# VHH binders against Low molecular weight phosphotyrosine protein phosphatase 2 (primo-2), part 4

Target 1, 164 residues: Low molecular weight phosphotyrosine protein phosphatase 2 (primo-2), of Drosophila melanogaster (Fruit fly) (p82891)
Amino acid sequence: MGKRSQKSSVLMVCVGNLCRSPIAEAVMRDLVARAGLQGEWHVESAGIEDWHSGHQPDERALNVLARHNIEYNGKARVLAPEDFLEFDYIFAMDLSNLAALRRMAPKGTTAKLLILGNFGLKPDERIIEDPYYDIGEASFEEIYRQCSIACRNFLKQARLKQIM

## First folded at step 15 (VHH; from u1 with D61K Y109H)

Design v6
Fold by OpenDDE, fold request of step 16:
Structure v6 (fold): chain B 164 residues (1-164), chain A 120 residues (1-120)
Amino acid sequence: as target 1 above (164 residues)
Amino acid sequence: EVQLVESGGGLVQPGGSLTLSCAASGSTFSIYALAWYRQAPGKKRELVAGITYGGYTRYMKSVKGRFTISRDNAKNSVYLQMNSLRAEDTAVYYCAAHTWSEPSGRTDHWGQGTLVTVSS
């Protein structure tokens, strides 16, 4: 099957679609909107596991987004085989996510499987760690920072057709 | 509605090994993730390792390569294999269960803790 739409499409992926990937999705959508590029970009998020399907994001993620004046109303969903065919880019938050994506990728996968943090972040900051178990919102704030930088740089490079 | 019972703590020499176990009971079907935390005297409680129902893990930086968390869903149990123990690993170790219910959301359940002392 072909692409979902004529738009460039991005899928943010983490383990449960509760913490990191919702933030990444929200940030990317916000950037796209501020740039007036809604007609050119489609952004979603998904989880590797399906345990939290239909659930709202972690409240800490929502709080951080709200503090940065970003609204997010998405619900968790699980990654589907079709996503690998319909999305142009599928972003992992860390190496374990990437490994899972590669393992799950069906034959004929056309999506580029990438680490989000590889865009614009310093080498030691490119891994967006799972904040689920951490106490407080500090880790989520850091994730917001990382996603902001990475998504901005990705969008810039994508528009210039410089993505490998 | 989730009860947690830890075991396996004790005194060990530096470089030694220890395995902690935690058994969950009650509403175990609602447990998404199990984890080990620790609290040293005068310090805040911190994550040591976590594991989702699907086996995805998270470790604190200082224990990577030394500690291994594992989960047995059939037994509703979580384990922490600790190798190459250091003095700074001395702490009370707590088992935690992170559950979800609609519309309440996430709830954290804690064991009573087990003391791990690493000393010559």
Scores: ipSAE 0.909, ipTM 0.956, lowest interface PAE 0.5, mean pLDDT 95
Fold by ESMFold2, fold request of step 16:
Structure v6 (fold): chain B 164 residues (1-164), chain A 120 residues (1-120)
Amino acid sequence: as target 1 above (164 residues)
Amino acid sequence: EVQLVESGGGLVQPGGSLTLSCAASGSTFSIYALAWYRQAPGKKRELVAGITYGGYTRYMKSVKGRFTISRDNAKNSVYLQMNSLRAEDTAVYYCAAHTWSEPSGRTDHWGQGTLVTVSS
């Protein structure tokens, strides 16, 4: 696919594609746009579970993005086997997500399966925890902060060809 | 509306075990997420553990490795196995159901709570 071969591609993954991965997607896309790299990078997100396909993100995720002047129009979708061949990088938010990615990856997978928080975050902040069950929006603001640091660090490393 | 019926609370010695259970009933039988929260006197309500329909879990740090959440989707029931109980686990434990509808998103339903007391 000409679009695929002309661009580096990133898929952000969490369980439901409602909270963490939409924020990560939106942040990465915004960073790419601000750097003038939208012709070079493609960003999506997906969920491990199919329960929420077609749903909007959690309102709290949309609220935190809006407070940071980021519009988001994506809808939840489930991760498909083709994603493991289509995307260069597939990011898990936590270790349970990474384990699921490894279990779902078909033979011949070419995507790098990575923990997003391993890029630039301090050791005790590297797991981007599921905020779904939290009351209020404080954890969503923290996730925004974590994603901002991690996506910026990842983009820098990827452009310097430091990701093997 | 979703109705939550909890059981299993009580008095237990430090190091002991309890199993909390909760059945959800009402106009719907399929619930995306079920969870246990707790509130100790003078503290804010906090998540203990949550579990999605597909079995993905979240635990608070202090209970991970000691507590196990599970669910039976056919019964709309959620369970919390609590092992190696400590005095700081003393709290009222609340069952919660987190349902989802568009465009409003998550709606929370709460049980009335069951007291767990960990004391010599």
Scores: ipSAE 0.546, ipTM 0.798, lowest interface PAE 1.9, mean pLDDT 90

## First folded at step 18 (VHH; from r3 with F29V)

Design y1
Fold by ESMFold2, look of step 20:
Structure y1 (fold): chain B 164 residues (1-164), chain A 120 residues (1-120)
Amino acid sequence: as target 1 above (164 residues)
Amino acid sequence: EVQLVESGGGLVQPGGSLTLSCAASGSTVSIYALAWYRQAPGKKRELVAGITYGGRTRYMDSVKGRFTISRDNAKNSVYLQMNSLRAEDTAVYYCAAHTWSEPSGRTDYWGQGTLVTVSS
């Protein structure tokens, strides 16, 4: 038990914590706030790789969030072993992220390791693809759309106690 | 600031092979990823292959199994081995360095491009 023992806790994960997971974090936090659930939910994001620790998100992610009236001021951090014990849910954006989480999870892990897109998205949209090498912002807008659907569906299921 | 110099482009028969090289200089410690993009006439520039400082690769589907990206961090160089070339691989190929620095954040640097023509 820790400071978040009264709250459900969510960690959004991608490789660098610059593109996908900041959008997912921001969207989930915004949904929680709009539902008046800030006293019940804690949301963060992290990366699998250390290289970007301390960096602000990709400007394309920030621009998409701003267009949807969501401000984000977090900075990248790398996953720590403690996260697997402190968070209730750790969300991967794609299958390679999930595989990495499973390899990194220490003995005694209590967090549920899940694919975010499995919540409410159509089968062909469930992978939230890495936009790192893309040019322009179109893929970031699509990521926002995917995260909005997935986070809303997850929150609904969690509030109905339907997540195992 | 990063400078990129490509080499290795040219005219090749279908089914042939070509190796592209790109050397990075300047603030090379800031480089997270090196990549090859290509642009055919009338098309948008698109990723061909990328490789991170740790060696993680990504390829567009149409080149998987035919192209291999590799990186020499000591020389700050990236290479694209192109095998089984097809007419549709004809494009200008650009080397890119994806970097990070304060306060600008992510900054991308591009080479001048090298033309690859696959023709009988």
Scores: ipSAE 0.603, ipTM 0.856, lowest interface PAE 1.8, mean pLDDT 91
Fold by OpenDDE, look of step 20:
Order: structure tokens, then sequence, then C-alpha cells
Structure y1 (fold): chain B 164 residues (1-164), chain A 120 residues (1-120)
């Protein structure tokens, strides 16, 4: 699954795979499905830290996705070295995530390490902030908005072979 | 269950420094993240700084470069070094432990709070 030889593959990455990256994964999958591109795209998510492996996402993330009629049944997993070889695109939610990805990337990595928010969002909106510590669901709703815009624009650009 | 006890608050002049400490007890093995929040008069409680078990940190914008959160897992403690304090930093500061357990999922625990007053 997710190998470069079969489909274009995207891995959404945040710190714990609880809040941001599950939303990004769900949104991307939804967009791919609505476009009838399931045969062309594979999407997963993972966390930088290995603490919540096997756990469901933050309930606020699930609530927001549900409100937008997106179903998500994934469980958290930690980023693996093999991901850097198997996925075409690995998306960080923020600059600290990106820095971590760059540190973790093994020699020979073929994946493009990118900031998700760089696609289609205004400069001041490109960072998808960690909502873990926030109170309420407002931050998660904003993350959904950011992911919706970013994933849509990424998919559009990718299909046009405009991703560098 | 997790119990949290804060210390280190008090009165300080603008430009001064304080260090807050929080000691966790109970089911500390279930703690993923520790954090400091604050609530000023008439305002909502807000995150000041958080730190995961792996040491990843998050800060509110207004304290970046001035405050440092650190964690000692051996002591089940979290600290907030506050430098260059400003009047707007005046608030009750709360320690928080964010836990996860089966089947309850995430549970948040809070300390009683410690008052930090920055005034000339």
Amino acid sequence: as target 1 above (164 residues)
Amino acid sequence: EVQLVESGGGLVQPGGSLTLSCAASGSTVSIYALAWYRQAPGKKRELVAGITYGGRTRYMDSVKGRFTISRDNAKNSVYLQMNSLRAEDTAVYYCAAHTWSEPSGRTDYWGQGTLVTVSS
C-alpha cells in the first residue's frame, strides 16, 4: 500500500497523529473520492512521536469531520523510515514538523517534504497550528478549513504536474 | 487520576523573572503532555506553553523568546521559566496534565493555580 510504483501517495504528518494529520488525511481522501481518483491516489497519516500508536484521533477532530460528513476510522501510528521511501509526498503541518521530518529522513529519501499549508493558503494562514492544548473545537474547525483549501489546491497542482 | 500542585507564583516588577513549578502525582504514566495555562481577569483561560512526553514544545506568540517550558519526567514535574515579565503577563497560572487511557481516552487534569502579578 502506498508504494510509488502503484499510486501517487501522500502522507500527512503531525506530532502525535491525533489532531491535524488525521483531519488532513480524511479531507484528502474525501477529495480524492469525490473526484473519482481512488485508483490514482493513496493517502495516510502518521505522527512524529510514538506515544499514541493505536489510539483514535482527538474527539474534537472526529466531531469536526463528522459535521462535514467525512467519516474517519483511522488510528494513530508513528512515522517509519520506510515511509520516506514509499510515499511521494510527506506533508508537515508546521515548520517544526518539517524540521523533524528533515532530521528523520534517511539517506536516499525520495519523498518530497512539504508544508501542506503552502498550497492555496494566504501567507499568514499557511501554518496549521497544533490545536492539542486549545480549549474547544474552534481550532479544529480552522484546521479543517485550512486542510480543505490546501488539499484541494495540492491535488489540482499535482494533477497538472506542477509540484516541484 | 492525576494530581497537580503548582508553586513559584508571586509579585514581580516589570522586566523581572519567575520560575513556576508543577509536580504531578497519581497515574503519571498516563501523562502525554504537560502544560501551563493562564487566565487574566476578565479573559478566557489560554495556553501559555505545552510540552509533550518527547519534549516538543508549543508557546503562545506573546511569550516566545521570554518563557521556556521544560519537563523532568523522573520527577514528574514541569517548569515555566518566565523572563522579561510584563504587566500583561499578570494572571493565574494553571498547570495541566493531558492524559490518555483505555477506555476513557483523553482526560485533562488541572492544578489549583498560582497567581503571578507583574506590577511596578
Scores: ipSAE 0.854, ipTM 0.936, lowest interface PAE 0.5, mean pLDDT 95

## First folded at step 20 (VHH)

Design j1 (from v6 with F29V G54S)
Fold by OpenDDE, look of step 24:
Structure j1 (fold): chain B 164 residues (1-164), chain A 120 residues (1-120)
Amino acid sequence: as target 1 above (164 residues)
Amino acid sequence: EVQLVESGGGLVQPGGSLTLSCAASGSTVSIYALAWYRQAPGKKRELVAGITYSGYTRYMKSVKGRFTISRDNAKNSVYLQMNSLRAEDTAVYYCAAHTWSEPSGRTDHWGQGTLVTVSS
């Protein structure tokens, strides 16, 4: 299978596709839309494990997105081998996610496997931690902030052809 | 319904080690994640470590490198190996099971807790 389209494509990946990667996807799509670049960028998200396939994101994630006037209607899905061929960029939220992606990447993968937080965030803020076990929405708000900064900077760099 | 039973708590000297165990029973097939929380006197309950069914982990910053959470799905059990224990690790440790049911979503189940005291 070849690339999905002529668009640049981004896949946001976390463990369960419930908390971090849905926020990242929604934020990236929002940025793309506000910039009028929907014809140039395709964005999805996926989870490394498949427990929550078909489920809505964590309600805390949706609440945070809603507070920032971002609508999200996606459902969780598991990462597929084809994603490594179809997407230009696959973003991990943390180092364990990245390690998993590297382990799972099939021979001939063409996707660039990257840490999302490496774009525009301070060194100590580059890891987007799993908020699943936390109480309340504060960690999800922080994730939104991290994703907002990272996605904005990624998009900027990508458009300037500054990403190897 | 899920029942959780903790064991392994006790008194230990600073620098010592303990292993906590938690056995789950009941509707264990619905358990997505298992975790350890702790609550010290006068403090809020906080996550210590969590682990998904496939083994992905989350740790609180202060226990990274010292504590290890592991899971045995065949035994429906979760463990917390605690090394290099400090006085500030003193707390009641709670086992938690996070289950999923459609359409209600996630439900949290808690053990009764086991006391860990780190003192000279």
Scores: ipSAE 0.899, ipTM 0.953, lowest interface PAE 0.5, mean pLDDT 95
Fold by ESMFold2, look of step 21:
Structure j1 (fold): chain B 164 residues (1-164), chain A 120 residues (1-120)
Amino acid sequence: as target 1 above (164 residues)
Amino acid sequence: EVQLVESGGGLVQPGGSLTLSCAASGSTVSIYALAWYRQAPGKKRELVAGITYSGYTRYMKSVKGRFTISRDNAKNSVYLQMNSLRAEDTAVYYCAAHTWSEPSGRTDHWGQGTLVTVSS
């Protein structure tokens, strides 16, 4: 396609754009590529806080992705007002993220603001918790699992035109 | 290097309250996140609560609604208000600061701990 606005577009958001949203971005992009849909989908991630702009993801996020044969070379960026008009879907990882998205959304926002985990995850697993403070990598592997299920379910629903 | 000094621990009865405080010193570099961890007898160290410079918080499930973390960025200080204390909250509480530098990325700094004992 010639312009990105002709693709379906997804923005994955967490607080710092270091842990959860890079994993979600990488998983969604990998899923799109494996399905041969890279001409149809555009995927990015961003953070609510500006502190980490330009930083690589948390090494634990990169390690989990590498373990699953997914390379990621993105760097953190802060969510901008333009994102609310340019992306079709903006995904929060938890309720605090969703509240922040709602506060930041300018008048005229066209993006759908959604919780990623509402797609295909059991009710008690739908919040993708902030792993930043956890010791070790177990919670990052869980986040990979949650993102894998949610992104597959979302893509299926989107292609069937079932997204509210 | 960042130095962390905790205070406010002590002995309380179940249902009581304590406020822990921690002051960070030794660097003018901004601290991204401050947190409280605890280590109970015979257990591994675990997160209690964390807070970013802009106020985004995380709490472990068992303390949510009972404990409140806050920070004062001007003083590089973090506080933990602990209410409705239970015997299971007995632990050494550690202050942590999370900073960022290149090429190492995230760097963690730890205090020496303050003991909280909840006992009848």
Scores: ipSAE 0.583, ipTM 0.811, lowest interface PAE 1.7, mean pLDDT 90
Fold by ESMFold2, look of step 24:
Structure j1 (fold): chain B 164 residues (1-164), chain A 120 residues (1-120)
Amino acid sequence: as target 1 above (164 residues)
Amino acid sequence: EVQLVESGGGLVQPGGSLTLSCAASGSTVSIYALAWYRQAPGKKRELVAGITYSGYTRYMKSVKGRFTISRDNAKNSVYLQMNSLRAEDTAVYYCAAHTWSEPSGRTDHWGQGTLVTVSS
């Protein structure tokens, strides 16, 4: 049999890979699974900082996902230079994340570096803010909502080949 | 037990400046994040600014551009430069530190607070 086409691949990135990017990864993976597309899509998440490598996500993120019937078993990892060549799409949650991705990208980067919230969210909601310092779980629930809309919109556009 | 000592609060006129300082001691675990929160009379405590060990920052909207958070990792110290102060900035300012340990994960540590009063 000949060479199989490589899956479409998405990497969700935030600073620590504890709060926003695990939620985005979990939501995207769930959408892919519900659409029967696991054979066509690969989803991961990573952090810009390496402090938390090997740690489970913030418990508030896990709680919000569980309330929406999504289990998450990933652990934090730091973004690697290879990711910029191996992933088709690397999503930042906010503009600071995007700037960091642009600085870290090696020469020859082929991944598209994008803001996740630019997909389907209203202009004043497109930044998925860092909830780390917030008290309680309300901001984590908001992030779940933002990710749900953005991932669904992105998947629709990607399947119609409308993403540049 | 991590101990946090704030300093630098005081009385200042609108448009003035203050620098808050906070030193962390008593921990053998490195501090991932340091932050300033504030609480005005009759209001809930709210984030002002936070900073990770590598310098990634988060600011509340009303202070962005006026306040600057910074840290010195060697001293386990965090600073808040407050410029263009407004009456609405009047509050007790609290230093917070976030440490990490297994299996408990994140642990939050708080200082006693330092009062900032912005008044003519």
Scores: ipSAE 0.558, ipTM 0.798, lowest interface PAE 1.8, mean pLDDT 90
Fold by OpenDDE, look of step 21:
Structure j1 (fold): chain B 164 residues (1-164), chain A 120 residues (1-120)
Amino acid sequence: as target 1 above (164 residues)
Amino acid sequence: EVQLVESGGGLVQPGGSLTLSCAASGSTVSIYALAWYRQAPGKKRELVAGITYSGYTRYMKSVKGRFTISRDNAKNSVYLQMNSLRAEDTAVYYCAAHTWSEPSGRTDHWGQGTLVTVSS
């Protein structure tokens, strides 16, 4: 077991892989594509829970992505132990996600476990809250905004090898 | 189908505490998440707190540190401990169960609501 490729790899993680992490994945892929960096970056997403494995993302997430001209066809999957070995960066959406990642990480993990929102967002905006319970799409739009900023800044820093 | 029965609402003074309870019945095995919502007069219904089957929680910003949602899967129940209550917490509180089934997808089930009034 080892790295999937010589590409830099990013795994976006939330609780169910329905709302936040699919948006983050889609946004990151879009940024990578627009920058012509598909050959250098690999991006996926996963959930801590497996309840919705195989399901498409929340329709609100898809709607928001569509409004921003981003297509997403992924299905939810659960985080696997191998992910901690195969991915360079594993991003949590919030502190509970990060705590879960740290708890789940095997001793031999090589992945950097990080909060996505720590990149480029103001301190009070760094937590990407679970929008599952919210009414309407407003929270999903906000998540898109957060992910857009965070992913862009992460990509910039990563390319400059400034990620610690 | 899932039925929800709420209890625990009432009148309380500012700074007081109250515990809401909600018991689910029916197809409870299909309940992914349980949650509490509230609707104040003239306002839209909003999330107060949610909890997944494995215990991951979400809180609205204004109740963080004051409210605690908990779930007892053995009793098919969800609770909302509300401390340091404020006048702005006054609302009808609704228990909700979010289920998922193929091919219907997500279904929301609602309790009848319980009134919480915070007033001196």
Scores: ipSAE 0.888, ipTM 0.945, lowest interface PAE 0.5, mean pLDDT 95

